# VH-VL binders against Uncharacterized FAD-binding protein C1783.01: the designs that were tried, part 35

Target 1, 263 residues: Uncharacterized FAD-binding protein C1783.01, of Schizosaccharomyces pombe (q9us28r162to424)
Amino acid sequence: YGIFAAPILDVRVLTNPGAVKRTYNLCLDISKYPLLEGKDWKIGGSFGIMPPNSDAEVLHLAHLLKIPQHELYVTKVLRTNGGRWPTIWGEDKPRCLYTSLYHIFKWCSDFISKPPTKSLIRLLAEHTLNPVEKSVLLALSDFRQDESYCRICTQSCVTLPDILEAFPSCHPPVDHLISALPQLMPRWYSISNDPSLANKRLEMAFTVQEYHSPNGQSRTGICTGFLEDLALAFLKARHDGSLANKKFTVPMFRGVQQNPFAK
Below, E stands for the ipSAE of ESMFold2; O stands for the ipSAE of ESMFold2 at other seeds; V2 stands for 0.75 times the mean of E and O plus 0.25 times the DockQ between their complexes.

## First folded at step 18 (VH-VL; framework fv_ozuriftamab)

Design p3 (from k6 with light chain S90T; at its last look DockQ between E and O 0.95; V2 from the best seeds 0.74)
Fold by ESMFold2 at other seeds, look of step 18:
Structure p3 (fold): chain C 263 residues (1-263), chain A 122 residues (1-122), chain B 106 residues (1-106)
Amino acid sequence: as target 1 above (263 residues)
Amino acid sequence: EVQLVQSGAEVKKPGESLRISCKGSGYTFTEYYMHWVRQAPGQGLEWMGGISPNSGGTGYNQKFKGRVTISADKSISTAYLQWSSLKASDTAMYYCARSHNLGREQNWFDPWGQGTLVTVSS
Amino acid sequence: AIQLTQSPSSLSASVGDRVTITCSATRSLSYMHWYLQKPGQSPQLLIYLGSDRASGVPDRFSGSGSGTDFTLKISRVEAEDVGVYYCMQTYQYPWTFGQGTKVEIK
């Protein structure tokens, strides 16, 4: 099924004056998409996008984990015992992987869109030196009651970086942390045109999803934030005449009828 | 040459209706947004609202919502600002201004119309 | 709504002086746009996208800044630079202007 780097051919801003939310339309070149025999693109069908985390978020997390920039980019040999980790696209077998912490945080780990699990918070507590901080984390991770966890972590949209900021004596081993983080998952979009009539060009619309951090600062969803950044860069490059010097792509794949991702 | 030409100054009484206009030339009218900006005597600039001429979609600053109507006639490349019932506090200079549509933060006003002075007094 | 606060609110300068105008926003922004309204005239675009000069704007005008603080500089003021300077944000609606900085030339 592989991920296809679809070139962006055009961007339209759909946001009307006075609108609260920002909405864009992307036109993607799918002429080189490797379709299986007998398959084609359907109007109203679906496709998935595999968004990376932004560099700003990756570097922020690395800072909070006290990872020097040099160590972030060091090539590591990771051995798996099976399964598809670090992505949903991996082979389901034992493997030897050559990658970096940067690559794992950029493309593989979801540390923004979901609150930390109780098991992750337990790991953090076990590696927290300050006894007050540790006791708070232990209480949040207590499997016998959910009230504190739900109120603080899920209802307040708390992320792993938020916890690391609030608990500066927490120093988890990075390899344990990576194993405990959820994998980045695709986001699904509808095809708004008929690509067979449009010379294998796919159109899709998206609305930017915004959230607020515990201190009230706005954040965007991973996928719609990634798509907006691409859209803005494309529009600016087209306006200033530099579009031919730049390449904008969206990592995407065709949806299946059985909806195997169950999202 | 891209130009925005507004209708002439108006002197009105409270309670009267008024529609002022802004005609664009030298560009494709439906590819840009049109906005209205108010400047009360001796005061700064306030965005009142805008329109997408192609779709007819409008939006308003809450301060002016319900007080004015923004519209456009794309067949003659003209935008309008209309009051159904003027108040003395509506005395101000009114500018139209064109904006690009390049996404978040990537919009600015260029050009501006010459302004229409609206005076509302008994 | 995003509030923009300019400083100073007014100033008096001699021809050839260096002038600095600041614009502070109530939230972080990537870009600021700047306008000059000369006496009796419509506003005109000076700087867009933070640092780009509009067509016909002399290179003595420059814009900079990031986050919540943005700056317009005039490296050497000319008599024709008299007027009110406004910053503007287009991050979110309602689009807003600073309160203006009146520049008078002696």
Scores: ipSAE 0.640, ipTM 0.858, lowest interface PAE 1.5, mean pLDDT 87
Fold by ESMFold2, look of step 18:
Structure p3 (fold): chain C 263 residues (1-263), chain A 122 residues (1-122), chain B 106 residues (1-106)
Amino acid sequence: as target 1 above (263 residues)
Amino acid sequence: EVQLVQSGAEVKKPGESLRISCKGSGYTFTEYYMHWVRQAPGQGLEWMGGISPNSGGTGYNQKFKGRVTISADKSISTAYLQWSSLKASDTAMYYCARSHNLGREQNWFDPWGQGTLVTVSS
Amino acid sequence: AIQLTQSPSSLSASVGDRVTITCSATRSLSYMHWYLQKPGQSPQLLIYLGSDRASGVPDRFSGSGSGTDFTLKISRVEAEDVGVYYCMQTYQYPWTFGQGTKVEIK
């Protein structure tokens, strides 16, 4: 229900020499997780992680949108024409949010893991000054012509930042953009240990998911990239002897406990 | 002090087998990875492969896969590099090197062994 | 595999000179690690995690850079700095080195 900031107790690197994929194990402290009366954790049950976008991605998007650095963090009223705010459990309705653009881009908007929708591309076209750029965006957003959209946007892993880079005359209003973007969704993981045996500690393993951008550089998936960055910072802090002065937490919540062998 | 001590120089003929060793001391052997690095005469450094001594998991640079075997005996804190059939092109200096296990980009070699010169000629 | 290209391949310096060695990667990286192989010796760690000096390394050595371009600088070269310098990445396997930069002291 609510998002719990689970402290990281330990990180182990599972990646062997020569491995193509990077894999880590996290040990989380769930001893203070607010369980509903009569509920408990089970082996093979699930939990969700609510990953934020990285600060680098948020700052890059703000740069592309020409948002001044000082304005990004100002708390103001932001109006939406729909969506489930402030969390995915809220009602799908128009709202007035009292928050910053930074918070919206950091925690609420998915501008990386999903390709821009045709309706978003049409919004971008409406706010594009260069006629050649505008005509390309209009063609991509044509609901009668899915093949160009699929090849360019979905198969090539194109993101909103990629579009803004490719179309520098595009200047969409930020509030319209926020209303058109998908919301960040949780990513689901299985519990790999028995927390009742381990003093309410939860272990999970993850493999970093990598994708290639149109310019050939790698991106990580939002959630596994977030988890890797956190794991790396934990490991470095432990190596440097600075772990006690730092707080490492994973925003998570309990899922449905449907292990068929947990009877 | 942390030290890696390698076995002595070897002179071999093509087709012979060879196993060279690297013994670690002054640290907990199973807490670090061990790697082998090749340096052909007058040339640069090339990662050959490595091992996690705790799990026994190994991996190889594709260039050397099937040509060498990396192993470890954690009871004596020793890693090995082995050929079943040497070639003249295997003439090189071979170093073992210890690395941390701290995730992406947070690994480096420290220390290195003194090197084992392997000469393969008729 | 990630390729690292060092520049220059070789140089000759006088004691007291400033030396700069560059390492260019085929992809963006956060950290570069640097080694010195003195004549007749094993490589030794100089710089790790981009800019951290290994134990016993004098402060005339410094590392910097991000993205695809990294540098190693020697602010005032000494006779003992002779050898071959290598950069190394540990982003992905196979871990790779630059081709080396030979530094000779006159």
Scores: ipSAE 0.704, ipTM 0.887, lowest interface PAE 1.0, mean pLDDT 87
ESMFold2 (binder alone), look of step 18: mean pLDDT 94; pTM 0.962

Design p4 (from k6 with light chain R27Q A54E; at its last look DockQ between E and O 0.95; V2 from the best seeds 0.74)
Fold by ESMFold2 at other seeds, look of step 18:
Structure p4 (fold): chain C 263 residues (1-263), chain A 122 residues (1-122), chain B 106 residues (1-106)
Amino acid sequence: as target 1 above (263 residues)
Amino acid sequence: EVQLVQSGAEVKKPGESLRISCKGSGYTFTEYYMHWVRQAPGQGLEWMGGISPNSGGTGYNQKFKGRVTISADKSISTAYLQWSSLKASDTAMYYCARSHNLGREQNWFDPWGQGTLVTVSS
Amino acid sequence: AIQLTQSPSSLSASVGDRVTITCSATQSLSYMHWYLQKPGQSPQLLIYLGSDRESGVPDRFSGSGSGTDFTLKISRVEAEDVGVYYCMQSYQYPWTFGQGTKVEIK
């Protein structure tokens, strides 16, 4: 059910000199993970990590949407009638939540890892004042024509912030936008350590995924960027002797452990 | 006390082979990367390449790839830089330098070796 | 590769002067590392992780900056500060140095 905040016990840098990509190994403490009878951790088994968006990306989106910082953090009563809601796993029923726009954008909405859908682009077009900008967005959202969409949005790694920057007259209502954005989904990893060893810790390796935005800036994937930031902070804290004063955790949950008979 | 001690100055002719060494002491050799940095006469510093002594993995600045070989013997905490055929343009000061392995941007060179002057002339 | 450009390329200062050396990068970085090579010596670490001073480095040396622009400052230059100063990045391979800033003391 729930997400476990696994403490980081160790970080090792696996990157060799001259390597194009950066690679790390994390060792996680799973000793307090809730046990299920008859289930165990196995090498090559899977687990999920729930990565948040970075604060920089959340603040950048809020800036583009003209949300003042003080309004971003205000706790409000939010109601849903079966649409997307700030949950990590498909809870489709109506709820009232006390949360902020910051927490929704931080933990619940995926606005950078996938290109905007045609449905989202149509919403943006409907709220774009400049007629030239609107006509471009309408063309991109046309369900009869997909070659422009594929070339511009899919192949060029365009994100919602990129669209908002390119179309300054686009001012979508935040409520509509949140309903149209995909939920942040877990990223799945394999367990690297030998199952014959103690089951109180879990090792995983990851390579930082990098790509370039339309303006040529380097960006990282949400999960591997999140993991690298934690790894760097851990390594720095260990080097300067401040590790005992800090908490480094990875939000994770156990996946299927090679059970071929699961329904 | 962490120290890097390099082999002595070399005077060579074009076409000769050469291996220079860098011995580390006062630390666990396999926990750090070892690098070679070149300084041509009157010029700045250039990273040539490095080695992870733990895995034996090496990498080179493309400018020097195929011209030199970097290796290490972890049993004696020593890294090597080797040429199979020296050129006059290889005349330079060569430093070994140890780096931390603390991830992206969190690495620096400390300490440096005393340098090995290689002179190649006919 | 990430290129680092230092400014000025050289300078002449009197004892007690304030000296500022800049290092500009071709992409955004969080940290810069700084070295001093005194005449006839190996490079020596001065500043690491942007602003941390190596053991034995006087507190007249300070480093700062982020993004593409970084600085090394000497609040009161002394005669022993003569040499060539280098910035270095370790974000991506190949690791690179600035071209150097030669500091002479009058």
Scores: ipSAE 0.690, ipTM 0.884, lowest interface PAE 1.0, mean pLDDT 86
Fold by ESMFold2, look of step 18:
Parts: sequence; structure tokens; C-alpha cells
Structure p4 (fold): chain C 263 residues (1-263), chain A 122 residues (1-122), chain B 106 residues (1-106)
Amino acid sequence: as target 1 above (263 residues)
Amino acid sequence: EVQLVQSGAEVKKPGESLRISCKGSGYTFTEYYMHWVRQAPGQGLEWMGGISPNSGGTGYNQKFKGRVTISADKSISTAYLQWSSLKASDTAMYYCARSHNLGREQNWFDPWGQGTLVTVSS
Amino acid sequence: AIQLTQSPSSLSASVGDRVTITCSATQSLSYMHWYLQKPGQSPQLLIYLGSDRESGVPDRFSGSGSGTDFTLKISRVEAEDVGVYYCMQSYQYPWTFGQGTKVEIK
């Protein structure tokens, strides 16, 4: 079991002219999805998508951490004593993993969608050289007062990259940082059709989730941004006649298949 | 050959109603969006609004919202721009334009209609 | 709404000249689309998706740029290139055009 790379069969733009929000429909090929014997897909059921961080975000983080590109892609040996580290899909057991910092940041670490914890901010303060910058980070991590943390980190949509950019004297060790970051989590979607009646095709609609960075720039949510990027690339490839030379897949897995209207 | 053919020039007085048309041919009308673009005499281009002919869904530039109505009849591959009460300031060239609707930033106008000159004067 | 500012607003060129038109946006974009409106005609698509030429557009036309600054270049202007050039964004509604760049041939 695990994550299935579902091919995209079709993309439709559902956004009407003048719309504030962008909406798309994806048609996925689930004909090769490994189902348990006797199980099948149901209309109104759910499935999960495991979105990666974008390459742009991974490379930006590496730049802020001063990781040279050759170090980012070097395969390293990681040994665990248990748990599901580095991914939520790993078995809860000891293991030996061969991976790179790139793959950890791409697929495993959530440094965009979750606000930095006070514990993470305290780690950053401990590795900040400028005394003024350090005192600000210490104040943000102060357990006795939550107002500054809530206003700056949670309500203002501040991310780890935003903090590293605002505090240039902050140089945390990468291994400490990876240990402190939460893991990427799946995002859940409803099935819009009955794939058993539609030749094992799964249809789903999504609306792009947008928010603004502290600088006021528009940002998209990790999953709907990832899905939109795939949709845009598919639509462009179909338009220019290059679709057969490209592979578009969505990393997904089956969820709960109870439809209350079917039961 | 993909073509957009608009209705002929109009001369109107303030307060009169008007509907102009844009007929598409050489393509599947419901697979593309249709838009209206205004050009006042000697001025640049302004997006007025558009329609999805398949669903009938419309949207408008706030400048024109409530002043015009965009509609389509997909059975005859025709889009419409309509005023209930014209003003002298509505004097302009009006173009229909088909959009390639390929998602965010991947939309452009091709082709354009020949334009309909609307003159509104007392 | 995203505002697009073109520069220059007008220019006069001789046949064979290199012409450069810029389009500046009030926010970062990935793609710009370009149109030419020849005298007495409807606008016509030249460049879409930043750099792709529409069918039948001569290779002397090229588009480039990223972020907030985009450029249309004509490597060697010809007499038929006269008209008003417009940039357009389709990042968000309302879709907007630049104010236009009038190109005249001396």
C-alpha cells in the first residue's frame, strides 16, 4: 500500500469569468490502484493527496540556510530507533534510510503551512548572533505572553523562511532544524463521481486556497497550489500538442468510502 | 477558420436600450469563454466582462457592473452585450474576443471580432 | 486590480530599427500577453505566455521578462509593424491591459 501515482486523464477549468477564486476539475486514472479484495470506490467517498513542497520553496529554504547545492542533493545515511520519521507513511519501527536534504525538505518537512512553534523560535534564537535579533526571537518564544506570537506567527501567516529572511544573523544547525519541523500531512478530498460506473476514473474538484505573506505577496496553499501547477502544466501541454511526451500524476491514496446517502 | 463576426455599427440617443452580438464560427463555441472589450475613441483597451457559454456563468469588471448584461445563446454560437439605458459616455468601439481558458495566467484573446462602433449622442 | 504601465507611450522608428517596449506590473507575474492593433483594425495576438509567437507572427517579434518587468522586442521594424502595442495580464480578474505604445514608421 502506500501512495499511488494516479495519472491525470483530463483537466477542466471550472472558474467563471470574473470569479474571485479559481476552481478546477481533475480526472484521475485509478484503474491500477491496488485495492483489497472485495473493496471498491464509492461516490461521496474520500481520498488523500500527499502534496510535496515546491522546488522553489525547497531551494529558497536551502539558500536561507546557506546549504550549498551540492550538499542539498548528497545522499546521506539516516538511522532511526523507531517512530514514523521522516514521513508519516513510514512504519513505526527502527530503520536505516538513504536520502538527501532535498528529499526531506521536498516530501517530509512542513515549513510553509504550519506556523513555527515557540520551541522552534527558541532554537532559532539560540543560534542568532545579532543581540537585537536574538532578543526579538526570545520575546516571540516567551511562554508567559502569547499575544506577540499569535499576532506575528499565526495571524500574520509567518513561516520559517519568513523568519530566516527577517533575521539574517540566525544560523541554526540543519540537523536540529529538521528534528524540530513538523511532517507534511495529507489533504483530503471528496470523490465527485462513481468510479466503478465510470471505467475507474476518479473526478474531483478543488478551489485554490490563497493567503498573503507578511510582505503582502499572494501565496497558495501547498496542496491546492501543487494541484493547480499540475493542472496548468497539463492544460498547456494539451494546447501545444506535447501531452503524449509528458507524465502528470497526483500522489494519492484511498480514504473512507462510506457514503451516507448510499447507506 | 476561426472567426468572430459582430453586428453592425449603432447610432443611439441617451436612455435607449441596445443589444449587440458576436457570432463565433470554426470552433466548438462552448469550449471557450467569450469576452467583451471596450475602446473609447482615442483610448486604450478595457476588459468589460465575459461569459462561459456552456454554463451561462458571467463576470464583470466593476466599472461596468450593473450597466451592461453579457449573455450567450449556445444553440447559435452567439454572445451578446446589452445596455438597458445608454449614456453618451458609452460611445466606443466594442470588441468580442475568445479566450483560451487554460488556468491562471494562461489566458489570452485570439481571435477578436471586427468591432462594433456604438455612438451615443443627443 | 493589477496595473500595467508601458514604456514608451509612443515612438517613431525607421525601417530596420530595433524596437523595445516594456510593460511593468504592480505585482509579480510569470507571463505577459501582447497584442498589436494596426490602424483601423481589431487587436491581433502577437505573443502569448510571455514568449510564444502566434501562428503567422514573424520571428522578428520576441517576448521576454519575469517578475514585474516584461519586454516585447522587434529586431528589425518593417512598415507593416505600425500600430498600437498592448500588454495584458490574465493572472487575476479584472484582466487588464497596458495603456498602449504607439509605434509609427518614419
Scores: ipSAE 0.646, ipTM 0.858, lowest interface PAE 1.3, mean pLDDT 86
ESMFold2 (binder alone), look of step 18: mean pLDDT 93; pTM 0.956

Design p5 (from k6 with light chain R27Q A54F; at its last look DockQ between E and O 0.96; V2 from the best seeds 0.71)
Fold by ESMFold2 at other seeds, look of step 18:
Structure p5 (fold): chain C 263 residues (1-263), chain A 122 residues (1-122), chain B 106 residues (1-106)
Amino acid sequence: as target 1 above (263 residues)
Amino acid sequence: EVQLVQSGAEVKKPGESLRISCKGSGYTFTEYYMHWVRQAPGQGLEWMGGISPNSGGTGYNQKFKGRVTISADKSISTAYLQWSSLKASDTAMYYCARSHNLGREQNWFDPWGQGTLVTVSS
Amino acid sequence: AIQLTQSPSSLSASVGDRVTITCSATQSLSYMHWYLQKPGQSPQLLIYLGSDRFSGVPDRFSGSGSGTDFTLKISRVEAEDVGVYYCMQSYQYPWTFGQGTKVEIK
């Protein structure tokens, strides 16, 4: 499964007046997608999108971790205790990575879409100087009780940045943090058209997933937020007449193309 | 030129029905949303609701839901705002306004209709 | 619903004055849209997408801001600028306006 940068050919806003949620349709050019011999695209099949974190979220995390902007972008040697690299189908092992912190936080680490695991919270507790803050993090990470963790982390949509803001004496080493963070996962979508009849164009609709952080700020899901940002930029560029000056692509790959339950 | 022309002023009594209209010209009617905006005497602007003429989908500000009906006839490029039973509190200026359909935050009203003054009194 | 609060509610200015109108939102936004309703007229678009001037709007009008705080400025007010100014958000339905800022020219 190679990742293909599919150009956006068109965006339509499907949101009706008064709608609670925002919905868009994207038209993607898959004419140059490298298909395996004998394979094609089918209605009802699937494809995956590899969403990056936004630059705003990456810069915010870097600020909370006290990483200077100049250091964020330089190539460094980073060591992990495990995990799969560069994708979920890689081997789960310790690694020595030659990349930038920006690249890892942008494309590889999921620090927004999921609440921190109890293991991650325990790592944070181990690097927290204030004893009151440390005891709270230890209690949240306690595998023998789930009530506080569920209420605070799962039900309240708490993220790693939220924890770092709430616990200012927490200073985890960046390389340990990276090895403890989950990998960004693809999000799967159904093909709604027949690309053979549509001149190798793939249409998909998506609804923006929204939630609120503990401090009341609105947040979007990583993938649908990423797609909305692209859609908005495309629509604005088309309106402004600047579309030819810009590239709009979606990183995607082909999935299973037949529903085994279809009859 | 892109224009929105509304029906004329109305003087009505409580309990009467009323439909006011907004005809768009100089653009493709189905490519934009149409909205109704209320301005009570001496007050500011309130979004009442709108319609996608292409899909027929409507939505309302909760304050006005059930009190008014928004519709459109795309064959004559006309949107409507209708009451089945007017109240004195419906006395206001009513504007239609066209919006772009460019996604979150990327929509504004241009143009506006000239307004329809609706006066409801016994 | 997202509420927009304008400041000041009214002001009186002389021709040539600099006028600043603020609009505060209850939620973080990227863009604000601004309208002028001259006496006896329909509202008219001044600024869209935060800072873009509508066709025919003089360059003495400018919009700026992000997050929860947005401003409309008139660098040198003219007699024709009298009226009520409104900010508007189109982030979520219901779309909402500020309460208005009445500008009088003395």
Scores: ipSAE 0.693, ipTM 0.884, lowest interface PAE 1.0, mean pLDDT 87
Fold by ESMFold2, look of step 18:
Structure p5 (fold): chain C 263 residues (1-263), chain A 122 residues (1-122), chain B 106 residues (1-106)
Amino acid sequence: as target 1 above (263 residues)
Amino acid sequence: EVQLVQSGAEVKKPGESLRISCKGSGYTFTEYYMHWVRQAPGQGLEWMGGISPNSGGTGYNQKFKGRVTISADKSISTAYLQWSSLKASDTAMYYCARSHNLGREQNWFDPWGQGTLVTVSS
Amino acid sequence: AIQLTQSPSSLSASVGDRVTITCSATQSLSYMHWYLQKPGQSPQLLIYLGSDRFSGVPDRFSGSGSGTDFTLKISRVEAEDVGVYYCMQSYQYPWTFGQGTKVEIK
């Protein structure tokens, strides 16, 4: 699917003492990136990162959906009733997928970065046994009245796991749930160095994006949280002397269309 | 051997200025953060603030912001803690401590300086 | 700021006793760092990254925990273990210490 696993060559912590936000620099090895004939990397161009959900979030969702860990990794035939699965550019059609639930939740479904859509909440309501819980979900999904939805779901940063935890009688079919979830989207970054001058190395800086869940716990954005986890593991491995035994990669791809003013 | 050697004990009166120092040796000074930690008599440890000697960037615990200044001279591998006007409540032991810069949660203090006792009384 | 609360605040132990010190955080953390300040000395590192012993620290010291609850254990305390033990977090600034646990050896 055109995604390159770029090795991390170096990590620098840019955060100063006392700083409110955490900032890092990654140096990526793009020497093996398969460029099309006649194309190259240019300063001012762009690249995309396809961030996965964390394993902790995937396992938590699987627990709430009552999926045993061994079933999570088994390759299965999953039938969707629509959506653009598994690609962000795919056709909106029913599909027969040969993959694991882990792969779908890890790499394909966005169940964290945005609140559930009203259509997803409607699906949840249709599969909720407790009448009080069902009536709340129906009210949240009512397209004619946005006040409850905005206050509960959007302004408080509610996620699908939060809803499943709050509504224990909700038992949606997994196949229908997967087809109703938004797809994970790439995050775009600008190229700030000339990789041909830097022996096909690409440097990028990022600041960790944080927000608070309804229960007051801190959460990170999917992409910058993923990048921080890689950076931390790299720095720890380098400190421990175990770096040579480990591989740290960032799933990335070259931008297809660049800003005309960058040329 | 990595060492942090602090300046000697000080006895001062309220209103006086003071600068204490911490000299690092046995390592590359600019590759680590330097911090100051306060211990009032009979009390626990409080982080006061720190500096990145490479960039000169500083940060402070809000409790001490505006009361002290942290600086460093990387050419002589030395960090400083300075008061413009001491108060009796500044009587404490002051430690410098080195930390790694390995990202969130992956930093600890090693080594610590021997401490500088500052006594402020009239 | 993240507050760390240690328990107990003090204890008295005999040589050979098991000692357990807990540190509770006001938010979830992955790692805790532990220091010992022996009488008249600077603090010194014991445990970093939750469970890693610093060079020269005997294996009778162990650290464990995750989330909001962290523990330092001494399996068989010795006379040299006297002092005040502190936990510390480096998740966010200001970095903070627990209030300390004073350990006396009879």
Scores: ipSAE 0.691, ipTM 0.884, lowest interface PAE 1.0, mean pLDDT 86
ESMFold2 (binder alone), look of step 18: mean pLDDT 93; pTM 0.958
ESMFold2, look of step 19: ipSAE 0.654; ipTM 0.868
ESMFold2 (binder alone), look of step 19: mean pLDDT 93; pTM 0.958
ESMFold2 at other seeds, look of step 19: ipSAE 0.613; ipTM 0.842

